# VH-VL binders against AP-3 complex subunit mu (apm3), part 10

Target 1, 249 residues: AP-3 complex subunit mu (apm3), of Schizosaccharomyces pombe (o94669r175to423)
Amino acid sequence: TNEFFIHVLERVSAVYQPNGKLAFGTVKSDMECKCQISGMPLLLLSLRPGTKLGNVRFHQSVNLKRWKQHPDQIEFIPPDGKFTLASFQTDFATQKSLPVVVEAKNKLDGRFEVRIRNTGKKSVENLKILITIPQALKSVTVTEGNYIFRASKYTHMEEGILEWSVKKLAWTSPALVLTGFLAPLKKDANSTEESSSYSKLEHLDLQYKLQGSTLHNFKVESLKMLNHPDKKSYKGVKHTIIAQNVSFR

## First folded at step 15 (VH-VL; from c72 with heavy chain Y54H)

Design c80
Fold by OpenDDE, look of step 16:
Structure c80 (fold): chain C 249 residues (1-249), chain A 121 residues (1-121), chain B 105 residues (1-105)
Amino acid sequence: as target 1 above (249 residues)
Amino acid sequence: EVQLVQSGAEVKKPGATVKISCKVSGYTFTDYYIHWVQQAPGKGLEWMGRINPHSGGTYYNQKFKDKATITADKSTDTAYMELSSLRSEDTAVYFCATEIGYFWRYAFDIWGQGTLVTVSS
Amino acid sequence: DIQMTQSPSSVSASVGDRVTITCKASQGIDSDVAWYQQKPGKAPKLLIYAASSLQSGVPSRFSGSGSGTDFTLTISSLQPEDFATYYCQQYEDYTFGGGTKVEIK
């Protein structure tokens, strides 16, 4: 069976403002390939015209001379099996937001709320939200998914990490909500000044996968076998966005 | 819709006391701090103090600690500020404000319309 | 007490101009700075929070920057509705800057 598979993995690192606006972000992309073609195929991968690969690292099989002349074309003789054809980094500044929107609120009575919505057109898979808890957690409720609280390794610290996991968040799904309750802080009996009885949440991390999307202007137009021009070009490319290290501060 | 509605303008003599109100609607009254801000005529904004409507705890600007008393009534969703021993210098517009709606948000995003207090002999 | 020194106290500008307002804190703060717009007879309106976060509904011509002791509000292209007084505020002890009146030239 003559088959060639391309899987473009986009890994996102981003920092968002509390209102959901992107403050800073980068996308690291890997073109993972699997070659099951007999013989010695000479392949040409054509990208959308004008595509620029920033800080690109190529597999040793890539014809760098051709790429220098045609930066939207990758010519190569693939090895058998799995390999990474190219790795590159792009600026995430062109995107204003990720497909998952997160809203969080702190309240004076120790309650906090985290709300997540899929604002895209595709389902998000394996969504994980990590919430840094600054003090003892009293209780948690979720509308969907599961949660795990991991206490600090230090016995003297009441802080921990609350992990909220959702297997699938459909784009048609209503907002999902996590509600938590913090234990009250121990008040110093000698303090006459008003102090908050509860600490505030300060940090959220999001991890999830989104299939079939790109976050930057990267598109594979075609894959051709140059030593067999009579064969039709094909596009066997899978795109996956993996959001990682996405912080809300 | 979230709203802070303050009581009407007041005219007082020197030495008198005035109590102005700030009624909250559109959210749970006890969820967020209520702040008070002074603005003398033609002058800038000056923070006076805050109250935690849930606990009743207050925190004041030292400048106003002997001038202002901030309270809250949970039954009516209303915060109050009482100004004592009024002087001409206390003539100002007073605003109530709150911080709501966002994670790690430190800003007065909702304001009352202001209450003018005039102190004249 | 942290003091916020705002400058200038007033600025005359024309529509389309770039306007920059600065606040200097007497000591370092962790970006807990908000910017407000106030028009005569009205309550202040929040523009920027956390030094650089734009409040919902605020035009993109407004931007905030800064860290430590120096913070800046910028209006990239002044519009007729932007003539007002602007205030910075720090949230360690809620002190406001002295204000900047943006007037028509």
Scores: ipSAE 0.427, ipTM 0.715, lowest interface PAE 1.3, mean pLDDT 86
Fold by ESMFold2, look of step 16:
Structure c80 (fold): chain C 249 residues (1-249), chain A 121 residues (1-121), chain B 105 residues (1-105)
Amino acid sequence: as target 1 above (249 residues)
Amino acid sequence: EVQLVQSGAEVKKPGATVKISCKVSGYTFTDYYIHWVQQAPGKGLEWMGRINPHSGGTYYNQKFKDKATITADKSTDTAYMELSSLRSEDTAVYFCATEIGYFWRYAFDIWGQGTLVTVSS
Amino acid sequence: DIQMTQSPSSVSASVGDRVTITCKASQGIDSDVAWYQQKPGKAPKLLIYAASSLQSGVPSRFSGSGSGTDFTLTISSLQPEDFATYYCQQYEDYTFGGGTKVEIK
């Protein structure tokens, strides 16, 4: 009773160079709240001074006059239960990188190997690795997790997709490895040049969830209840990064 | 540590044959292509051909198809290039290089130190 | 074969100068271009791959750009160790550009 919870969700799409350097990315953020304060509390949420929320949309309960005068303060009377206080864009803070590092290689015998590791200090959850494969697979092995291959005839696309799912990648874990073997392409007998039985794999995407970390300079400083200054309320703030599409070039 | 170590400099007479070696260490020899590159004195780099050490398959620059023969010996992790019917214009430094199969890159990642072949009468 | 026309053939420059080297492919090759540095008596050294990606251990003053047919290598502030010959290479059939010799003015 008399608790207010704030969950800041950062939804990220990013492109990295193969050496791990960020090429570009975007972050779309939501402040999801749950109000368990009785009555009609008038709340003042204060952010890090100087914070600017890009393209912000507020819940209808927000005092827009206060916000326009003090853009790092959000005054509102919350509805009971769950609601979205704000939806906005934040700058991708380049000094904070995503922690999943990938090494991916093709071998001349049709083998390929994808190695992943967590360079951060928090576990990565619900990791999915999507590998574009332009031919049939002979076999796949993984050191952890599960895989599903959707061949091109089932995707209605020119290429199949191999999905490797890992429930949790701990920061202390050794690298996790997927090893696959391509089935050889049928060679055209009329070819005038050397042809490879195996295409070079070039495309890999990641999806995952990272709790307790942020990519922005945004910080919740305080939450005050203005109409009951002596009444105690408990505040919980949680941050989650949802990497929606992380690719490499 | 990946290394490509080539055989030493050679001096040959016109019409002779030379065989240059390129020994690989630091990775499984059959995993990646070995390429050969010519650099004539004072000139630029010219790609000669490659070998797939897994299959033994070769692909040559047409200019060198009748001059060079590229082979691989899996038992010694060594690629070879033999140059036949040597002429003075074959005087050059010859490099081997490996192409690691990373998903999103094309590059000759590691080079041998080069082998000078001098053809003089 | 895809021709790689590299220009200029030589550059006379001073320490601290910005140097730009270009390669033009005779047909589209996406971003499948590498750049190499070669010092006299040495093997070429990979600087840039995939047109713009910096090889590990290469100083950040080197950068690459371009796609399709037109590619550039830039040295933002030339250092004494950068006097060398530079080559581009395309990976459809492996041809090199003619080289660009960067010399002390």
Scores: ipSAE 0.555, ipTM 0.812, lowest interface PAE 1.2, mean pLDDT 86
Fold by OpenDDE, look of step 15:
Structure c80 (fold): chain C 249 residues (1-249), chain A 121 residues (1-121), chain B 105 residues (1-105)
Amino acid sequence: as target 1 above (249 residues)
Amino acid sequence: EVQLVQSGAEVKKPGATVKISCKVSGYTFTDYYIHWVQQAPGKGLEWMGRINPHSGGTYYNQKFKDKATITADKSTDTAYMELSSLRSEDTAVYFCATEIGYFWRYAFDIWGQGTLVTVSS
Amino acid sequence: DIQMTQSPSSVSASVGDRVTITCKASQGIDSDVAWYQQKPGKAPKLLIYAASSLQSGVPSRFSGSGSGTDFTLTISSLQPEDFATYYCQQYEDYTFGGGTKVEIK
């Protein structure tokens, strides 16, 4: 059985402003391949015309001369088994928006609220929200999933991380909500008539996995065996987006 | 829609007292600070003070500590500012404003329309 | 109290011009600066919060930058509706800058 598999992994790191606008972002992509073709196949992977790979690093088997002439074509002799054909990096600003939206609010009575919504057309998996909060946490409630609070060992300002985990967030699901209550801050001796009685949320991180979607607009058009045009090969393409470092500030 | 609606213009004599209202709608009144800002004719903005409608706690600009008294009525979702011993220098437009309390937001994102207080003999 | 020194106090400009307004804090502040636009007879409108974040609905020609003690509001291409007075504000003591009036040349 002559089979060739491609898995495009897009790892996203981004910083969002409170208004939902992207401040900074990068996408690191890997084309992971698995070759199960007998013999010494010379393969030509053709991408959608006009596709540009920024800061691309190729596997040693790639014919760079051909790529320079045709930047949407990757010619190579694959090794057996698993290998990374290409790695490239692009600015997230040039890509599609992420499907998960996070909103957070601080209230005067110590309450805070975090909302997450799936605005895409596909479910996201293994969603984690890391919320930096003061150690003085009274209670937490979630509409779905589980939470764990981990106290920070090293900060003078006893900060902790509240981890909110959701196994699956369907695109049809209403917004999920985490509500927390903070303890009042200890009154400093400098008694102003009214001081902020409660700490505020200042940082959130989001992690999740999205299958079957791509942030890039490239498509694998064809995979051909140049030295054996009569030999049938099977091509499978899989796409995965991994949000691994998406911060909200 | 979030709105702050202030009371109408006032004309007062020197030495008098005036109380301006700021009615809040579109959100929970007690969730966010209400601030007051003074703007004298042709002059800049000056922060006067704030109130925590939840606790009733107030914090004032030292300049206005003896001039302004800020209060809040939870039953009517209304904040008030009383100005005492009015002088001609107190002639100004007074604004109420709030921080809606979005993540990492401390700015005054919602403002009242302003209330003109004129002090004349 | 943290003082905010805003400059210039006034600027004459034409449509299409780049306008830069500066606000200097008397002491270091950590991204706690807002910018407001005020038109005559109206309440101030929030343009930028947290030094660089645009308020919803604010045109992209507005931008904020700065850290520590020096903050800047920039209008990349002045439009007719941008003639107004602009103010910076720090969040710690809520002090406003003195304002900058952008006038038509």
Scores: ipSAE 0.483, ipTM 0.743, lowest interface PAE 1.2, mean pLDDT 89
Fold by ESMFold2, look of step 15:
Structure c80 (fold): chain C 249 residues (1-249), chain A 121 residues (1-121), chain B 105 residues (1-105)
Amino acid sequence: as target 1 above (249 residues)
Amino acid sequence: EVQLVQSGAEVKKPGATVKISCKVSGYTFTDYYIHWVQQAPGKGLEWMGRINPHSGGTYYNQKFKDKATITADKSTDTAYMELSSLRSEDTAVYFCATEIGYFWRYAFDIWGQGTLVTVSS
Amino acid sequence: DIQMTQSPSSVSASVGDRVTITCKASQGIDSDVAWYQQKPGKAPKLLIYAASSLQSGVPSRFSGSGSGTDFTLTISSLQPEDFATYYCQQYEDYTFGGGTKVEIK
């Protein structure tokens, strides 16, 4: 079998406002390959004309002279098996918006609510919502998925992480809701001031996977074997977005 | 839609008392603070105090703690502010506002239309 | 109480002008500062939160900056609808600045 597989992984770090507006973001991308072509093939990977790869680092087998002359063409002799062909970066601010929208509110008397929904057209997988909790919890309720609360023992303070996990968030799903109650820090017999018993929750992070989408207009157009131009080779191209450090402010 | 609707304008004599209402709709009344803000004629905004409608707990600007009394009625989703011993200096527009507790931000998101209280002899 | 000293108290400007308004806190505060616009006879309207974050639906000609004690609201190209009074507010004690009236020159 003479096959060559390319998996383009786009790893996203971003800060969003509650309304889904991007404040800052970066995309770090890898072309992960698997070569099942025998011999010493000389391959030419062609990208959509005009494609620009920012801060690119190539596998050592790539002909850098050709790439400098033709930035949308990558000529290389692959090693057998798995390898990383290229790693590159783009500024997220010129990209499409991510589809997961979060609305997170502190309510009075230690209550809080986190709502999530998918505004895109594809399912979101392996969704994790990480909430920084600076005090004990009374309870948590979720409409879907599971949660784990992990207390943290840092040097001078106790700050836990509440992790809410959802396997799949379909684009047709209604908003999913987490509702929680903080335990008060202490009871003050002479005070009616509520704010001294409960911290304001301020930090929320997301992680998830989105198959079959890209954040920029990157496309593999063709793969040719230059030293055997008549020989058939199969290429498989897959795209995955990994949202790994997405925060809201 | 979230709305805060205040009671109408009042004309009072010095020494009188006035009670201004702020009726909330569009969200659960006990979820968020109700704040009160004074604006004297031709002057700026001055924060007066807030109430937790769930507990009834209040927190006042020290300037107004002997002038204003803030209360809430859960059965009618209405906050109140009573001003006592009115003087001409209390002539102002009084606003109520909500503080919605979004993570990572603070803001008075929704305001009432304001209530003019005129104190004149 | 944390005092917010807002300056200038008024500014006379023409359409298209750049307008800068400053608030100074009497002690260091975090970036939880909001800016409001108020037109005569109306309630205040939120423009900026967290010192620099633009509220949804507010034109991009408005911007905010600052940290610690010094905070600034900027209108990059003044429009006819921007003639109003502007207030800063800090959220440790809820104190407002004294206001800045932006008037037609």
Scores: ipSAE 0.503, ipTM 0.776, lowest interface PAE 1.7, mean pLDDT 85

